VH-VL binders against Cytochrome c oxidase assembly factor 8 (COA8). Designs and how they scored, part 144

Target 1, 167 residues: Cytochrome c oxidase assembly factor 8 (COA8), of Homo sapiens (Human) (q96il0)
Amino acid sequence: APERGAERRDTAPSGVSRFCPPRKSCHDWIGPPDKYSNLRPVHFYIPENESPLEQKLRKLRQETQEWNQQFWANQNLTFSKEKEEFIHSRLKTKGLGLRTESGQKATLNAEEMADFYKEFLSKNFQKHMYYNRDWYKRNFAITFFMGKVALERIWNKLKQKQKKRSN

## First folded at step 9 (VH-VL)

Design m44 (framework fv_cixutumumab)
Fold by ESMFold2-Fast, scan of step 9:
Structure m44 (fold): chain C 167 residues (1-167), chain A 122 residues (1-122), chain B 108 residues (1-108)
Amino acid sequence: as target 1 above (167 residues)
Amino acid sequence: EVQLVQSGAEVKKPGSSVKVSCKASGGTFSSYAISWVRQAPGQGLEWMGGIIPIFGTANYAQKFQGRVTITADKSTSTAYMELSSLRSEDTAVYYCATDQGEYWSDTPFDYWGKGTTVTVSS
Amino acid sequence: SSELTQDPAVSVALGQTVRITCQGDSLRSYYATWYQQKPGQAPILVIYGKNNRPSGIPDRFSGSSSGNTASLTITGAQAEDEADYYCNSRDSSGNHWVFGGGTKLTVL
């Protein structure tokens, strides 16, 4: 019964969007750039005594990172796809093949590519405006919760001092 | 917490225009989207368009381009939706909605107004 | 026509699990957001960002996404869950918002 065609586990993946942190760290860790978004992921450390407020901040930061990576991965894939389609269309109009005699991908000159970039930016203007607004919104929320966490930590220090003094 | 207060019900004749208002309170008006969504009796939700007041430009669904105008007055924290050349099929409840909230949804519909009923009849 | 497709109606027995689906090519690029609407009321947000619940939404609601399909699952349906459910996402351009046609959930 051919349950599995191959049972091997690839322990060395070709795309490096992840790296193992050096030893078990008690701090946040920054990884290599993601293949699609070209953004470096942050792997968040979870303290043993994480408060509900600290958990909310961490989850907001993690969710913001996921949202940001998803947006840029999608944007980069859309850009690459439309760029290839544009190049293919222009080469077909010129009666040229998609590859040179050396097997390299055929390309357009800088002036022709400038037309593509202008068109791409124009088409995506509204999407980028909404992204910038949402990025602003998320950053303000993160800053707000960072402030709350800082106040909580100050309060906890004061409570510890009070206990030591009353003892 | 954000609250959206919409203007009252309207009865209009075919061929006229209607302007519905949506006043926001409890949040930051200028930087968040205000969207308009309508629902005809017994039908589904239909996005018409939205505006981010700080940018001053509105974005419209293709079906309504040329017939709808969405504006915002930052001094009164009020958004407006004006629909022209009204037909009987424009009879619907018109909602405003905003993405002002603690919900990280990547949607402009975190908080909704109660809706404004617009009836188009002769 | 709708860019996001939902079945118009679904039924579930009290206490059983129901899955409401939403299909569209834009869902390959953007997560669906789910809204519940009861008669005479404005919609309320029940799921965002694939599988996140706003404060006040019961644990029985969950979301999932795979390929061009997003799903809202209600585990252990209650009588008060009887409502219309709408999916919402960006269109293929990413510049506009589109709603699914809505699914009327009847709790038997």
Scores: ipSAE 0.000, ipTM 0.544, lowest interface PAE 12.9, mean pLDDT 79

Design m45 (from m37 with heavy chain T98R D99E E100Y G101D Y102S S103H P104L F105G D106P T107E H108T; framework fv_cixutumumab)
Fold by ESMFold2-Fast, scan of step 9:
Structure m45 (fold): chain C 167 residues (1-167), chain A 123 residues (1-123), chain B 108 residues (1-108)
Amino acid sequence: as target 1 above (167 residues)
Amino acid sequence: EVQLVQSGAEVKKPGSSVKVSCKASGGTFSSYAISWVRQAPGQGLEWMGGIIPIFGTANYAQKFQGRVTITADKSTSTAYMELSSLRSEDTAVYYCAREYDSHLGPETYMDVWGKGTTVTVSS
Amino acid sequence: SSELTQDPAVSVALGQTVRITCQGDSLRSYYATWYQQKPGQAPILVIYGKNNRPSGIPDRFSGSSSGNTASLTITGAQAEDEADYYCNSRDSSGNHWVFGGGTKLTVL
């Protein structure tokens, strides 16, 4: 997980100024919805004294977010492209133009659109099953490591209190 | 421990169909997916499709849509791949492979392969 | 069929390091899996999930992934490593598997 550097992207020469998290980045921050995936990205706070276990958890969460973002961005783009092609194809088959006499996009009735949705869901069924399986596996792993990090933090606090009582 | 045993070599005429079997032994058949991959002489590997036996759902590569049918019989732990309208370019070794869940990561991979079934299409 | 691109051939001297690369947009979303195939034999799994080795695969085999590129590295190549190597991943839809064209490794 150390090599996925694509998590840092500037939208402008000083992108940091636009996406400053509330309360000076002392916590994880949730950004606005991504243009393509419609999912809100999380900007992870990196503590100066991050343990190897905390780093592993953060990397796993960052990698899971990137995977999730790319899955839904691709899914949404594929859906939009296939929907447009389906509408175009059906209108052409019926001998209709792509736009109404008022100049607006021509549309299909609910019955024809239902055909598209049925076909799209059917051919993407295995993809969605694998997505759901992977999603559960990733969230199980994240929850497991969150528990380990919590135990580590409790142990460190106990060690610190013991040391303070010796002084 | 899981083994995949494929049916024997076949020689077919152009325009006919072939049905290759893949019998799983060991493990729980319903706990994994089966993929079919072919390889023409001197060529690379080409994924044809796969099936998840527990759901009975098959998925096919675009190139083979309409020509390939993949099925599974849970009672005999056997997967089948039927390819129709055979052409000379369908001459290949056909492999079945177990598509397995990674217990170290979220992705699946093909960890166990059958020995392959040679299908020759000739007049 | 060209969704994952590999060079058709590569050579390495005995004991040297070789890197076999696989390129495709789907590798941004899914890790590559690597298979080794020797003449007359079925493929065998070498690397999965970016850089994991199944039992029985020597530690000289490693994987890496960055952006749209995945690599299989053999550190200290041996004669028995001479084989065809295939990368494999899901396509951009996530619904289908795609193989690279394969790389024939010759150990000199």
Scores: ipSAE 0.000, ipTM 0.468, lowest interface PAE 17.5, mean pLDDT 79

Design m46 (framework fv_cixutumumab)
Fold by ESMFold2-Fast, scan of step 9:
Structure m46 (fold): chain C 167 residues (1-167), chain A 122 residues (1-122), chain B 108 residues (1-108)
Amino acid sequence: as target 1 above (167 residues)
Amino acid sequence: EVQLVQSGAEVKKPGSSVKVSCKASGGTFSSYAISWVRQAPGQGLEWMGGIIPIFGTANYAQKFQGRVTITADKSTSTAYMELSSLRSEDTAVYYCAKSEDYTFGHDYMDVWGKGTTVTVSS
Amino acid sequence: SSELTQDPAVSVALGQTVRITCQGDSLRSYYATWYQQKPGQAPILVIYGKNNRPSGIPDRFSGSSSGNTASLTITGAQAEDEADYYCNSRDSSGNHWVFGGGTKLTVL
């Protein structure tokens, strides 16, 4: 049966599906993993009575999600690209084709790949250290604001209980 | 094609230690990570930890931290798992398993050893 | 305490479709990986990265996920599919791996 208010899923020009929230979502919900970052995006629900503090927490979580998504998408793409380029370069230097006689993708042995992994880790050491530092700072901030929101909720609940007892 | 060959069955006394080996065949040892997973009789799978052989970097599950040591010897293409202070509840089949990349691939273990039975009995 | 929860047993009639589920908060951030284990054998990889099959795994096996739940679906179950199925994913820290308790599939 057709539904007048039915939502549709958007698709990017390249054929990649876009993130689309469920029609009746009234809470936070999780989307499918991103092709590049392999992380699931969270769609945050905005309550009608959201406090300024709750809004700040939500925006911080949204911004942190976007930052994290971008970091891992770029890291995964960079790793895959550099690994493929390294293999291609080494096979070309040896005078070997990119495919075996059976048609399978040609590979390097473990000892040759060890050079790539060492170089990749060394190149990305500082980048990952900055990521970890920023990740800790962001998580500390999120935890701090979660604590503030929890205290606000406790305070509001206590105020309501006391108000009911007043004449 | 990578194959993982594990050491033979062991019978140990409570309080002792056991060291299980996992030998990789071929020249792919330094391009992947190796995990250790155990299974007690009639129970489920339990991840113990893993190592990236080319760097010697090991990572352990919280439950086994302080009792397990995972090492690798690149010259023999062999990973080891040593579990100390053995108890009867450590009786299990111990598996080693390969992950495609130094980051444990896509979080999956595509090649498994056949398992090593360790029995802890007085 | 298990971070990934599976029902201990499920049954399916020969040729019918069965869905095995795995539930845990880490599945909101990470894909589940599925392993099949038959008595006396090591586990084998069945599904990884949401819905990818290794070479040699029949196309009747598929994966899906929604929220904190991942599912392994066998469309047209065969007698040879009778086994224990384990889900596996990263824990909440992202640095360790945890297995579900396993689901025993019986093909009637």
Scores: ipSAE 0.000, ipTM 0.473, lowest interface PAE 16.7, mean pLDDT 78

Design m47 (from m37 with heavy chain D99E E100G G101H Y102D S103Y P104L F105S D106T T107P H108E; framework fv_cixutumumab)
Fold by ESMFold2-Fast, scan of step 9:
Structure m47 (fold): chain C 167 residues (1-167), chain A 123 residues (1-123), chain B 108 residues (1-108)
Amino acid sequence: as target 1 above (167 residues)
Amino acid sequence: EVQLVQSGAEVKKPGSSVKVSCKASGGTFSSYAISWVRQAPGQGLEWMGGIIPIFGTANYAQKFQGRVTITADKSTSTAYMELSSLRSEDTAVYYCATEGHDYLSTPEYMDVWGKGTTVTVSS
Amino acid sequence: SSELTQDPAVSVALGQTVRITCQGDSLRSYYATWYQQKPGQAPILVIYGKNNRPSGIPDRFSGSSSGNTASLTITGAQAEDEADYYCNSRDSSGNHWVFGGGTKLTVL
């Protein structure tokens, strides 16, 4: 899908709508970043004559995208919540208000924030390790099916060529 | 080629939980998507959720989120469906199903089915 | 199973053609899969990926789709085709699977 088409699609109220440019082929479209995961969703083009294998590949990619978006949406929400709680607890301990006289959020220095980041990463290490493992496995499966789809397309072209020659 | 063998019938009390097993034979178990589908007496089919063991993640229908847990044990080639906080409306035949004909099956093609496990919830 | 709508019953005379329909907005994006179920038995896959038949399914069974409607056609119905037929597809989110309410086919 062209970047210009992706930008236009960013105004769409729903990603459920099927859109295909008037050409011999249609393309996947990239949507705007999700509010929570901050990842751009891909809206997959569905051919009218999609084979079972092509459908399987597309659905595997869609499920992987949803899983990935769920993980990052949850991770970002958890990070933001725990960060604010950490800042508020530390400011309360110091006897400081949550905002400065100028109305800005009161902040901790870089050294104190480094402590939070170290704690957060340590606490979530196992979760990130399992995410990487699953991401690896999902992408291997997708690559495998991409190869099978490519072979299917080659075989179908060979069958068409054979029919012409047998005539 | 793939065969699915389910655990036997269960009778449970309201508020308890039930865990149904589905043992797969033939092929690479971790590559199969295992779906769980239930059917109450005289009612239609209802998809509860599924798992793809190779990914280690389960996907649940909205109606069952928070009550159903689907897991898989690669060492025994067995998938499990555990339903908690049982009520009389959960009385049904519970099926496991998979595609069985390709390397990595997906929940959309349930070609191989277990024979079903009857779960009765009564006092 | 409210997302996919099927008529609860349909009848066909022996040897005649019958069409069972399934309707839902998700069918504009995803193909329907069809299952046959006889009393006391587990369902059997009949059609998948718009119009593909698994091994062992007679060629009298075919699938089609148009807009928000998917159809299962049995051309030349036989007595053994008498059963409940369920359509199945992804829901509107694309993340879950939903069954239609089922259609009881009676062969007269």
Scores: ipSAE 0.000, ipTM 0.464, lowest interface PAE 14.8, mean pLDDT 77

Design m49 (framework fv_ebrasodebart)
Fold by ESMFold2-Fast, scan of step 9:
Structure m49 (fold): chain C 167 residues (1-167), chain A 122 residues (1-122), chain B 108 residues (1-108)
Amino acid sequence: as target 1 above (167 residues)
Amino acid sequence: QIQLVQSGAEVKKPGASVKVSCKASGYTFTSYGISWVRQAPGQGLEWMGWISGYSGHTNYAQKLQGRVTMTTDTSTSTAYMELRSLRSDDTAVYYCARDRGFYLWSPTFDYWGQGTLVTVSS
Amino acid sequence: QAVLTQPPSVSVSPGQTASITCSGDNIGSKSAYWYQQKPGQSPVLVMYYDSDRPSGIPERFSASNSGNTATLTISGTQAMDEADYYCQVWDSSSDHYVFGGGTKLTVL
C-alpha cells in the first residue's frame, strides 16, 4: 500500500542509479542525488488529460535530464579513473609503493596533483565548452515549448469562455 | 555530406571472431554516438549496442554482453564492432548508424552505413 | 525488456492511405521512431520524436503515438512507398533501443 509513499532505487545497466517518487503524487517529485552524476533527478507528474504539446514538453525535459545526468556521470567516472592512473604511474616512476608504512594509500603532493588537474581541464576544455553550448540550446528549446504550452492553455480558456457565451 | 562506410563482407567459422569497421565523414565524429544494428536473412532489425564518439562509453544489448566489444578511433573517425564466439545464428547484415548526440533534436539513427554481410558457415 | 508488435503485412491501393501500427505497453510515454527499408538497401529514417519528419521525407508521411499504440500514416500511397517499415523506441528501464518486428507494405 502506498499510504506513506513508496521509494525505490535501482541501478541501470549504464551504472546510473534510478529512483521512484511516492505513488499517487499530484506533483513533480525531486529525488536524491545520483551516485555517478551527483545531480538530483526529477520525476514528472503526468495529468490524465495531457495534451500532445504538453507531452512533447515533458519528454523534452525528461530527455534533457537524462542527457545531463549521462554527461556528468561519464565526466566524473573519467576523472576518477584518470586520477587513479596518474597517481599509480607517478608512484611507479618514483619507485614508490602504493601503500605507506601505515598501510594507507600513498598520495602525491599538491604540486603534482595540480599538474594532473591542469592537464585534465585542458584536455577536456573543448568537451566542457560543447556541453555548455548544448545546455543553452536545450534550455532555449524547453523555454520555447513552455511558452507554447502557456499559449495553448490561454487559448483553451478563451475557447471555453466563448463556448459558454455563445450557448 | 554525411556518410558512414563499412568494411567488406566476411565469412567465418563457428567459434571465430569478426571485427567490422564503420568510417564516418561529413560531421564532427565526437559529437555523436554510433549504434550497431544487425539483421538476419529475412528477419527484422536487432539493436546490438552503442558507443559514444565523445566519451567512448559503451552500452550493449543484454544478450550480447560478454561477446561484443565496441571501440572508436577518433583520429580516423572510425567505429569498430567485434563479435566473438560466433554461432550460425549470428549470420546477418551488420549496420552501423549514427546515434543521437548531445544536440537535443538530433534524431536516433538518422544516417546508416551500407551494411556488412557476415556469414557464419558450419 | 519492452516488446513492440507490428502487423507482418499491410496492403493498400495506390492513392489510398496506409496505416502501420506499433503496439507496446505504455509506448505513448516513449518517443517513437520509424524506418523504411527497401530490398537490398539500408534503413532510412522517415519519422522521429513521434511525429517529426526529417528533411527530404514527403509530407504525406505522418505519425502519432499515444497510449499503447504508435501509428505511421502514409497518405496518397505510391508504388515507391512499398517497403518494410520498422518502429523503434528507447527503453529507459533497460537502457536499450527496441525495434518492432517490421511490417511489409504492399501497394497493389
Scores: ipSAE 0.006, ipTM 0.528, lowest interface PAE 11.1, mean pLDDT 80

Design m5 (framework fv_ebronucimab)
Fold by OpenDDE, second read of step 11:
Structure m5 (fold): chain C 167 residues (1-167), chain A 123 residues (1-123), chain B 111 residues (1-111)
Amino acid sequence: as target 1 above (167 residues)
Amino acid sequence: EVQLVESGGGLVQPGRSLRLSCAASGFTFSSYAMNWVRQAPGKGLEWVSGISGSGGRTSYADSVQGRFTISRDNGKNSLYLQMNSLRAEDTALYFCAKVPEYFWDTSGAFDIWGQGTMVTVSS
Amino acid sequence: QSELTQPRSVSGSPGQSVTISCTGSSSNIGSGYDVHWYQQHPGKAPKLLISGNSNRPSGVPDRFSGSKSGNTASLTISGLQAEDEADYYCQSYDSRLSGYVFGTGTDVTVL
């Protein structure tokens, strides 16, 4: 009886796709686009000797990724819902059915859809502004910690070189 | 009938662990995001954690981040909350709550609630 | 933890109208996230009262209405009845917290 490989329910960190990188990966792994957010999740590598600063950076990156995944998943769902409602409403106003004579889903032309996009963007303008603001804040913090980690790594390499010269 | 039944609550000492369970019935469990909401005695409602229908997405309140783990078994129609490193502030009635939309949807409301299970963290 | 701000208590006589405010910030209500309302009687679980700012679920009386403007949502109870004596909570989503947020709760008393 082939041992049904216990699908290791990889406790994917909250908000990251269940995409499991190869176990031997010593690097960050980028997964396929998430079906809701359309963002590619990153599985962050955890070194065996992770410093507290590296850990802090990793956590910040993970939190930021989760925040992004949640935001865009929500936006995409809202967009899809409102788009469908718009199309249905407009078709109804035009006296058209939801399906063409050929049985295909009825759609609006590019000009009509332009109105939807304009309205959607207008309605969500403030939300997107706040997102952008927070996105910059988070990425600035990440960049700052990346710099600190880089300096720490340089310092540790220099100390190791000095110790090797003294022996 | 749509029903949520929480269990696993009790008296525990600080620093200990507890696992809550929520049994769902009357709906397609895997199709809905699930959440834990707690209410301290005489206090308001506090969102604790959420999980998507598939279990692929989880979220936590800052107050429980790193200590609590939400999970689900769709084959058993069950939601879980593993609570580690419990604190006195975690003393609350814990509700299981259903969200009809995807967990991240802004229109998400908690349409079905359990009766709650009481967790008391005391020395 | 950023909570939505509600008045601690609101009171009214039977048949009167009362309004409960729920004030958020630019990261929640002000960002355009929907507001939901819950009624909770003593010793009971919360019940969804209003969904999506103004939608009433099946079984909720028409005397309950919700609205939202800017950073503030409001629940209005018209024709206040003795059975409406309960705690009321607003709820939304907060983009900074990447999670749901509740209001501080309002105790409604029928005089």
Scores: ipSAE 0.000, ipTM 0.540, lowest interface PAE 13.4, mean pLDDT 85
Fold by ESMFold2-Fast, scan of step 9:
Structure m5 (fold): chain C 167 residues (1-167), chain A 123 residues (1-123), chain B 111 residues (1-111)
Amino acid sequence: as target 1 above (167 residues)
Amino acid sequence: EVQLVESGGGLVQPGRSLRLSCAASGFTFSSYAMNWVRQAPGKGLEWVSGISGSGGRTSYADSVQGRFTISRDNGKNSLYLQMNSLRAEDTALYFCAKVPEYFWDTSGAFDIWGQGTMVTVSS
Amino acid sequence: QSELTQPRSVSGSPGQSVTISCTGSSSNIGSGYDVHWYQQHPGKAPKLLISGNSNRPSGVPDRFSGSKSGNTASLTISGLQAEDEADYYCQSYDSRLSGYVFGTGTDVTVL
């Protein structure tokens, strides 16, 4: 079963997943967490009568989702890679092998790993600032266009009611 | 195996139009933002335009804004640059370049470059 | 229009070290945006040499190193070799332009 669900995902080298919602969905659908980003993708329903403004909002939401998913997939891969390199480097300086006598992966204690986390966060401070800036920017734009779409829908309903009454 | 190949360059008169193409292979084209970067003969690099992985967002250098249009066809793994109202100062080798990120508005590096296609604007 | 400032040329002898500076402004390097470095040999496309201020891509020799402080980034080439003779460009993102900016370029000559 897990393998069947995984077979429906198309993954990029960066960890971006593509998951197909059930056929004839009339609503947005939320998929399982992506293997690499650990974020749940949203697959957007496209109405037959989608306005240009509604399309712009949907595309903005899709692009923001893809950006967010790509960012976290890449960040998680970078974290895992640098963590392994840090552990390898520290074990080598201690004169220890990568494996314990029992054949398990050798690990560092919590105090030693605290140095890595501190350095990783410090090194990625600017990257996190850029992410937060772009995250706020994108969510502001999405909120703004959601407001515009809501006003358009209200206006269209009012126009339909006025046209119906003028009959 | 990852490769970008530009085409469409040539000699063109001022005020006319030219369309450049870039064919991508060896990677999932739709997953990455793409850019055009140019270099005038004997001069430095200048970023021209960028487009997000989906094609939904584009950006342009001030020098080309309103004259150039970047576009992509993800089904054909192709990037395009439509150049209108060409000027002598647009004469340059035009490179297609990839970033390792989906959006052009990130601080990404250009990790893969094509060999470039030469555009000469002269009367 | 907005470019990062680099020295026009730098020279050194084989085995020596050379450093190339890249100076920006508050809208790019000064805002904390990363600096990337490219090497370009005559007649060739640029090659990514340093990404994210100091990271070397796979295949780039460890004698190339990058650093950043305030509005200035630096590329250092240690143990200079004949094949290092090339043009070098820094690159960052500019928030005011909403796009990428390149440095003016530096010609490295190995004597």
Scores: ipSAE 0.000, ipTM 0.472, lowest interface PAE 14.4, mean pLDDT 80

